# VHH binders against q9y6x5, part 428

Target 1, 379 residues: q9y6x5
Amino acid sequence: LPPKLLLVSFDGFRADYLKNYEFPHLQNFIKEGVLVEHVKNVFITKTFPNHYSIVTGLYEESHGIVANSMYDAVTKKHFSDSNDKDPFWWNEAVPIWVTNQLQENRSSAAAMWPGTDVPIHDTISSYFMNYNSSVSFEERLNNITMWLNNSNPPVTFATLYWEEPDASGHKYGPEDKENMSRVLKKIDDLIGDLVQRLKMLGLWENLNVIITSDHGMTQCSQDRLINLDSCIDHSYYTLIDLSPVAAILPKINRTEVYNKLKNCSPHMNVYLKEDIPNRFYYQHNDRIQPIILVADEGWTIVLNESSQKLGDHGYDNSLPSMHPFLAAHGPAFHKGYKHSTINIVDIYPMMCHILGLKPHPNNGTFGHTKCLLVDQWCI
Short names: E, the ipSAE of ESMFold2; O, the ipSAE of OpenDDE; V2, 0.75 times the mean of E and O plus 0.25 times the DockQ between their complexes.

## First folded at step 19 (VHH)

Design hc33 (framework vhh_8dlx_2; at its last look DockQ between E and O 0.95; V2 from the best seeds 0.00; counts 0 for: grease 25.1 > 24.2)
Fold by ESMFold2, look of step 19:
Structure hc33 (fold): chain B 379 residues (1-379), chain A 118 residues (1-118)
Amino acid sequence: as target 1 above (379 residues)
Amino acid sequence: EVQLVESGGGVVQPGRSLRLSCAASGFTVSSNWMSWVRQAPGKGLEWIGDIYYGGSRFYNPSLKSLVTISRDDSTNTLYLQMNSLRAEDTAIYYCAKGKDYEIYFDIWGKGTLVTVSS
């Protein structure tokens, strides 16, 4: 039987939600499988970049999806969450579903994972749903399980994406215990639906399932705003992305723009591209703008004094509030094992190992995840 | 005490619609996976569909266009909506509670008879 893997993301699921809220279904999943308590994600800690890092094993500078909003000066192309289908943006890497489909007697399926409805290197997921946030979890689950159960050649790699708790985390903030408890209970119930359906279809015992996320969420406040208009006139730059990592394309001398910004707020770091800290691995791509502004945790960069967000992400990837978790179950994984931390780029080589795929050159380290796997000696 | 009580059965003409109810006591419907099953005279049990913890629903393919399962958490009640009823839909209709983390049912209602006749 070829090995099979289902990769599931619940967007914006902060690692410590597991300790601070009740998850009977997820905890039962973990009890019979493995848990990584913290996954250190990639900078910037945004949705599109981190989902692509999971499936490529690459830092953002290497796979080219460097933010949720991007601009390419040569081609004059813009990227956003409503304008993300041009393969130009995605073609700097080869995601695992493309590699998987090139194998004999294999196909890939996708229920809305970022990039799976794009023909990357002229290759689109064998079965996929066009992204539409109005499509229920029920429909996504029905399609992905139908494809896992009925396809020829068989689907050996599948992805499933859900927008919560990210959407609610932005709306309420992670510290709103009443609303987040309701939201997270619903997510736990959906995990229960996933597991129950896999059991009913006879897939549970032979399917490897990873449940993870791209980033966490931190609390924001009207008391923690950085007003760019107070520091610099709009006419001096083009704004490519705003908060919490602003991407600044100078219209005048870059040093002059930098000097106007460098003392703007004690709660914001201002970097010339060449001065971005090496630990971010966020420098060597033309899509990274000449100046970036990095807000401190919980601070919001605005052009005016209002913000509708009570929670946000995108901050320094060393912050625990930005870290998701990873749980996994299936024949490849130990049962009842807990691991403290991995890097999000480590997920890719682990998935390649499980599927018997040769990984492309990447930034992950297989050794970091080998203790999760039954076929590996941990030491 | 854990109980399931179906209601809403009776005699109905072909082509009409009917909604069955299943009142649950002693447990919360939304905390469990729940199902509708029927048994026509002289036939075996036929699975109609499930509703899971988070509200995801799955149906017998032969019945999918004819039925809808729903629940109301505020009244702890499971529903089966049946449309375009046919004589073949004459059966005893049961609701059932799935066993936690298993693929079988541990609690059954006593059933409600639906007779489709002209």
Scores: ipSAE 0.665, ipTM 0.889, lowest interface PAE 1.4, mean pLDDT 94
Fold by OpenDDE, look of step 19:
Structure hc33 (fold): chain B 379 residues (1-379), chain A 118 residues (1-118)
Amino acid sequence: as target 1 above (379 residues)
Amino acid sequence: EVQLVESGGGVVQPGRSLRLSCAASGFTVSSNWMSWVRQAPGKGLEWIGDIYYGGSRFYNPSLKSLVTISRDDSTNTLYLQMNSLRAEDTAIYYCAKGKDYEIYFDIWGKGTLVTVSS
């Protein structure tokens, strides 16, 4: 039988939550599997880009999902969370579920994972749910496990997505111990639900399960705001994305716009596209706007509006607060092994290995995950 | 000290609804895998449904449209709402606590009898 893999994402699960809160169900999961304590995600550290990096192994400049909000100057198209179903945005890469389905006697399933309800390269998951935030975890779990258990051709790759603790992190801020404790307990319980359901269906021993996240969360404050309106007239540019990484499309000379913004705040770096630091791997895509503003950790870029978020993400991907974790369990993984760090793009070649898939060209390094796998030599 | 006590059973006419209660002592319902099971006369145990740690609920497909499982954390009580009862629903109804991460129940109630008859 072909190996099976379930990829689970809890949005915005910061890595150090594992150290600061109790997770009895997740800890049990880890005890019987492996843990990567820190996953260095891709810049920008936003939901759509990082989830697509997980399933493609590519930096954002390569897979083309460069933000949650994008603009293409040639086609005049816009991308947003409410407008994300145009294959135009996704077709610059091939996600793993498409690769999986191109194999004989295999199918893919998806519950709300970004891009899974879009035909990419004219291929959509055999089983999927249209994204709807109102759909309960229960229903998502029920569908995904049912597909894993009863499908023909068999579902060999499945993905499950949940919006917490991200939503709550935004609302309360990650440093709100009272509210975040409640939220994270719920997340842990949902992990318990997942494990229990898999056991009840007899899937647990043979299914590889990865639990991870796309990014962390940093504490924001009304005292740490960068108001662009104080630096430049709104008529001089179009805002494509706002905070903490603003994408600026100048309506006047780019240099003039840059000069107006470059000294706007000591807590914000302003880059011309060609000057974006190489370490971000965020330059070689037409969807990246001519000017990028990057706020310091915990700072929020605003217009003449008040920010309602007490937590946010999207910052420099080298910041620990932006890093998620990865835990895994199943026949492919060791038991009771902990690893310090990997890159988020490393997950793709690992998943391809587990599933016996030939990976597309990617930015991941398989060697970084060898120690997690029972069939590999750990050096 | 650790126990489950079912209540709410009795004689009911076909087509009626009934809500069963299961009061737990010695452990927290919301922190455990809980289940409803029934046994009709001369038949084996039949699984009705589960409610897990995070509140996820799963039902026997044959009964899904007729039953709803819920819990009240404040009273540490498990509930089974049954609608449109039929004669074939006559059974002793049990609530049970599942062993964490195992596929068996470690605590059972004594059951409550539900008789559906005209």
Scores: ipSAE 0.785, ipTM 0.917, lowest interface PAE 0.5, mean pLDDT 95
ESMFold2 (binder alone), look of step 19: mean pLDDT 83; pTM 0.836

Design hc34 (framework vhh_8dlx_2; at its last look DockQ between E and O 0.98; V2 from the best seeds 0.80)
Fold by OpenDDE, look of step 19:
Structure hc34 (fold): chain B 379 residues (1-379), chain A 118 residues (1-118)
Amino acid sequence: as target 1 above (379 residues)
Amino acid sequence: EVQLVESGGGVVQPGRSLRLSCAASGFTVSSNWMSWVRQAPGKGLEWIGDIYYGGSRFYNPSLKSLVTISRDDSTNTLYLQMNSLRAEDTAIYYCAKGKDYEISFDIWGKGTLVTVSS
C-alpha cells in the first residue's frame, strides 16, 4: 500500500506557545512522534505565501504568492483573500497535491488549505472543499477522514487547515494569557479530536500526520504605529499591501516616493526592490512592488485609520515570534525525537520522500529533516 | 465518586421526541471522549454517537438524522436528543466515557430504559 500523509495547519501557531501554554493532546502526539521546535518560515511571514511554500518547497519569489494581497502590473489583476481563485496567481509553481495526482495514479484531498480549491496547472485536488471560514473543524475533519478512508483511487495526500489560533491572536494579542489560554486549549482539544477520530477509523497506525503552522504572532500596540500619511501624500502611490510589510506602487517618480518614505520612521526599513536584503529571497518576482516597507517587530503600518489588531504577523522571518512549529507522527517518523530548527521549505522534500514522489525543483534541503525519518541516517 | 447517571428514559409513543441526560461526577465531560450506546432487547450493543474533546460529534450513519449529542459544561452533563422515535428504538441507553486515545470505555452509566410503544 502506498504511504499516506495528512498535513495539518493551525494558522498562526507561534512556536513558543508550546512552552508557555499546556497542550496535553499535542504533547501526547509529540511523545509518540517527533517535534521540530522552530520552523523558520519564508518572508513575508503571511498565510498564503507560507502555506504555498510548505507545499512547494519554494521561496515566495519563486512560487509567486508573494503576499496575501498582490497586484500584477501587466494584467492589472489583484489577488486577495476574497479574490484568490484565478490560477494565474498559483501557476508559477506546482504544489504537492498536484504532483501526487500526476506522478502516481493517486488521489489528493483538501479541507480549506490555501490554493486547494483552485485548478493549478489544470489540476485540482480529487477531493476538496471550497474555502468557507464558517465550516466547522468537525465537518472538515469528517470529510478529510472519510476521503482518507474510503476513496478510490486512494487518497494518499490530504491537507487540513484551521484558522485558529491566528484569528484570536490578531484579536487578543499573543501575550493575552487569559484569552489565548482559552483559545489554545480549544486548539489542543481539536488535535485530540483529530487523533481520536483517526484511531476510531483505524487510520492512526498507518497514516503519517504532520501538524504545523505557517507563522507565529507578535504583540502589537496602539502605541507602536507608523502613519504613512504623515510622510507621503496618498495620491503619490497605490498601496498594494499594508502591514507589517507594505507594498508600494508609485504613481510618481519612484525615487521621489522612496525619498519621502525612507525616513518616515526609525522603526521601518524602506527598500527599493533591488535593494531588498538577499536573505529574504524576496526580489525576483514581478509581483513584488517597486518599494517595500518593513516595519520592526510589533510595529504597525497604518494610514489615517487606527489598527484594531493586538497581534500581527508578516514581519522579518528571522524573528522567533514569527516561527511556527512542526510535529509529526506515523510510520515514517521516529518516536520521541525532538529537533531544534528547520526551514519551512524543507518540509516539501520530506513530504515528497515520504510519499515516494519526485520533487520539483525546490529550495528545501532534504538533509535537514533526515533525523526525523526512520529510514534515514541521522548524522 | 466517579460515575455516570443516565436519566430521561420512559415510555413514549412513536413519532415523539425524547432527550436523555447523562450526569457525570468525578471527571469533566468536556475533557473526555463521551459516547452514547444502546442495547435493544435480545440484541448487542449499538453505537449511537460520540462527542470528542473539542466538541466534534460523530454519529452512527443509520441514526444520524434522528439523534443529536450535546453537552453542558456548566452542569457537566451529556445529552442525547432523539427525534421521531420508532418501536425499534426501544432499548436501554447508556452513556460512557472513553479512554483517551483508545477505542474503549472505562466508565459506564447504569443505563436508562426507553420504550417506544403505541
Scores: ipSAE 0.766, ipTM 0.908, lowest interface PAE 0.6, mean pLDDT 95
Fold by ESMFold2, look of step 19:
Structure hc34 (fold): chain B 379 residues (1-379), chain A 118 residues (1-118)
Amino acid sequence: as target 1 above (379 residues)
Amino acid sequence: EVQLVESGGGVVQPGRSLRLSCAASGFTVSSNWMSWVRQAPGKGLEWIGDIYYGGSRFYNPSLKSLVTISRDDSTNTLYLQMNSLRAEDTAIYYCAKGKDYEISFDIWGKGTLVTVSS
């Protein structure tokens, strides 16, 4: 009887893959639920920032996870995908699993969603897996469904994270139809496994399930490289993050570094922090460095090395190639409804509504998702 | 024609291992969810385990350490590996094809008898 929600992410799932590839299992899921065809994510369009935006409803400048690689000048701390466990980085926001499990008679569970193995505000997910990319989808699914089915107090909010199609998108590029068709077929089969297992356990009818992603993927090429070492000596700056949004900490006068970079490539925008476009909502955090370089779609910033990646993400969040989708099924959702777009920050207040939680202050708009929900007027 | 044919049963001594096969025709094993089920003499059906579309596997907790389900797409065959066999494992072993998004089966094999005896 209490409302329950499973939030699932398949990393790097570009929205238009749904139109360009076959997904019989996902299409069956959508047919009995809802689809949002495009989700406008947050800049920069990287994994850690966008996963945290989903669960906090905040822009990156507000939740403090501003990139996959960060530096804090006051504390001298570094953040990376291999050094992400310090609560310092995560404590500028309260993710939904923390709010949920602090409610009476509620628990949260997590199978590797970013941040769920960190004690944020001294609170870690009630049940969780430490991140380990070698753990199979089968094991993640087994753990999350066991926790949903057997825990006391009951698990009412659960997350499940999978690294594909992002890993293969980087390796092959989204234009490699043969390899991406094989990869996406495997992902669709895993969605089939998820639905079948939920039915076998008797969870399907009363569990709300959201299947979404953090960003898309764009094609890269050896013909589209921006070589920073050709424009500026490495001794003039510290590189905090490289591509496709470089984070530059000047070692000399900031204006001199800016002037050396401004004409480096017509395929790269160079911003002083105060000049970053307002539409990015990417300015008001000390973790955002004094200069950022934003490559055009499909361009790669390098330091004289060729790129091994054939696909990438992190670009301007206005680009359709950076947008994921959202599909949902369960008692809270209409059946057979398609919606054109929402903002990724809108997912948080919708999830809070479904779970009966009071949302923290956030950048989402509940009204944008009302048409997905059976208990709301679509007006 | 759609059918499932089990093989590999017989008499085996306690402590030994046995692998059962289930050859499928008329459909692709990897495009379906598949199960192994057994029935001991005079008893009801007991679920052994499933293998799903993407290869996720789930087992009866009482058997989890003793069995492994696998499939081979090149021969369109489902397998059940059983280890450390006990007298309690004496049963007719069936493979079955599940209906999509249901908990029921639409195709059963005729079964293969496994007898564990000294």
Scores: ipSAE 0.712, ipTM 0.903, lowest interface PAE 1.2, mean pLDDT 94
ESMFold2 (binder alone), look of step 19: mean pLDDT 83; pTM 0.834

Design hc35 (framework vhh_8dlx_2; at its last look DockQ between E and O 0.75; V2 from the best seeds 0.00; counts 0 for: pae E 2.4 > 2)
Fold by OpenDDE, look of step 19:
Structure hc35 (fold): chain B 379 residues (1-379), chain A 118 residues (1-118)
Amino acid sequence: as target 1 above (379 residues)
Amino acid sequence: EVQLVESGGGVVQPGRSLRLSCAASGFTVSSNWMSWVRQAPGKGLEWIGDIYYGGSRFYNPSLKSLVTISRDDSTNTLYLQMNSLRAEDTAIYYCAKGKDYEIPFDIWGKGTLVTVSS
């Protein structure tokens, strides 16, 4: 039987939540599997870019999903969470579920994972749900487990996505212990639901399961705001993305716009596109705007409007607060092994290995995950 | 100290609805996964459905359209709503608590009898 893999994402699950809160179900999952304590995600540390990096092994400049909000100057198209179904945005890369179906004539399944309800390279997941945030975890879990159990050809790769604890992190801030405890308990319980369902269906022993997230969450405050309107007139530029990384499309001379913004705040770095730090791997794509503003951790870029978010993400990907975790269980993984850090792009070649797929060119390093796998030598 | 007590059973006419209750003591229903099971006369145990830790519910496919499981955290009570009852639904209905992932039925109530008859 071909190996099977379920990839689960809990959006915005900050790595250190594992240290600061109790997760009896997740800990039980980890006890019988592996844990990567920190996953260094890609810049910018947003939902769509990082989820696509997980399934492509590519930096954002390479796979083309460079933000949750994008603009293409040539086609005049816009990308957003409410407008994300145009294959134009996704076709610069090949996600693993497409590879899974095209290389091995296998089936893939998806419950709400970003990009899974879009035909990419004229291929869509064999089974998928259209994204709808109102759909319960129960329904998503039921569909995924049904497809894993009863599909022909068999589903060998599946994805499951859930919007928490991200939404709550935004609302309450990650430092709200009372509210976040409640939220994280619910998440842990849902993990319990997942594991129990898999066991009850007899899938657990033969299914590889990865539980991870796309990014963390940092505490924001009304006292840490950067108002762009105080630095530059709105008529001089178009805002493509706002906070904590603003994408600026100048309507006047770029240099003039840059000069107006460069000293706007001591808590914000302003980059011309060609001067974006190499470590971000965020330069070589036309979808990256001419000027990028990067707020310091915990600072929010605003216009003449009040921010309601007490937590946010999208900051420098070297910040621990932006890092998620990865846990895994199944026949491909060791039991009771913990690893300190990997890069989020490393997940792709690992998943390809597990599934017996030839990976597309990617930025991941298979060597970084060898210690997690029973069939590999750990250096 | 730990116990489950079913209630709400009785004689009901076909086509009617009935809601059973399961009051838990000694543990928190919302922190556990719970089950409803029934046993008809002369038959074995039949699984009705589960409600898991996070509230996810799973049902016997043969009964799914006729039953709904819910819980009330404030009263620490599990419920089974049954609709369109038939004669074949006559049984003793049990609620049960799971222990862990490997032991799905650890603690049982004494059951409540439901008789569907004209």
Scores: ipSAE 0.720, ipTM 0.892, lowest interface PAE 0.6, mean pLDDT 95
Fold by ESMFold2, look of step 19:
Structure hc35 (fold): chain B 379 residues (1-379), chain A 118 residues (1-118)
Amino acid sequence: as target 1 above (379 residues)
Amino acid sequence: EVQLVESGGGVVQPGRSLRLSCAASGFTVSSNWMSWVRQAPGKGLEWIGDIYYGGSRFYNPSLKSLVTISRDDSTNTLYLQMNSLRAEDTAIYYCAKGKDYEIPFDIWGKGTLVTVSS
């Protein structure tokens, strides 16, 4: 009886891949549902921050996951991809799965969405998988569909996360058409598996499904390196995060560190925290360090003269290369509708509407997504 | 011409293993969901398992520990690996091409006989 929603992320799925590659299964999904061609994500355009923005509707400064690598000066705690389980980092916001499962007769399930294996506000997803990148899509799909079909109280909100095409985008770069074509074909086949399984279980007609991503990918090059060691000695600062948005904690006078960095490269902007552009909404959190360095698209900040990545993300969120897409299908959504753009923070209030949840205070605007929904007057 | 041809059947002793093949022509196996089904003497059809577009596999729970479905896209061939064979596994084994979830199979092979006897 309650409305159900499955939120799926394919990490690093750049919006224009849809135009430049073939996706027969995803295109069938879109044909019977809706497409948002470009989703403007949040700065910095990294994995942990943007996945948390989707499920909280908040800018990074407001939800506190401000990067994939963070330092809190008061508690002296560090956050990284190998050290992400302390609820301290996540507790500045309430993600939708917590709100959902606290409702009477509702559960939440998760197959590896960032944060779902952490007890946020002493609440962990009712059903979840501990993160392990070695677990196949097949196993993630089996678990999430079994939970959607066989749980009491029923699972009404579920998430599914997959690491591609991000991993391959870093490895090959988005301009490697041969390798990316193979990678993207595999992803489309996995979307086919998802849809086929939902049909076989009798869920397809009554489950709302969102397929989206956190960010895109841009091409990198050994010809586009910014060497910090050429501009400043390591002893003058602590490096909290490196590229493409470096987070600099000065060990000496902040103005002196800033002056050593400001002319380091014409392809890097250096900001004192108070001077970070307002459009980034990236200033009002203690986890944002006193100085940040923002590389231009396709440029890599390094300490040594080498980089192993051929693609990267994290750049200015105005760049089309950083934007994902959103597709959706289900009883809440129109069929055959395309929309040009939304903000990634708009997804949260839309999901709350679909699930009949009261949204927490957030930065999203429900009106931006109302034309996707059958129960709303668009005009 | 769209067809499925099973092979690899024969007589095997209990406790042994066997791999069946299903060669497809006229269509691409990986562009469809595919299935293995068997029929023991005097009994109805028994579903063994499916493989989907991206390789996700789903099995009859009673057979899950005994069978593995795979495919080779370069040869357009579906496989069924069977282990720890028992006399009750004696059957004609068919591969089938899925159509949709309401009318699941539109193309069947002629089958291959597996006889498990000492």
Scores: ipSAE 0.478, ipTM 0.814, lowest interface PAE 2.4, mean pLDDT 93
ESMFold2 (binder alone), look of step 19: mean pLDDT 82; pTM 0.824

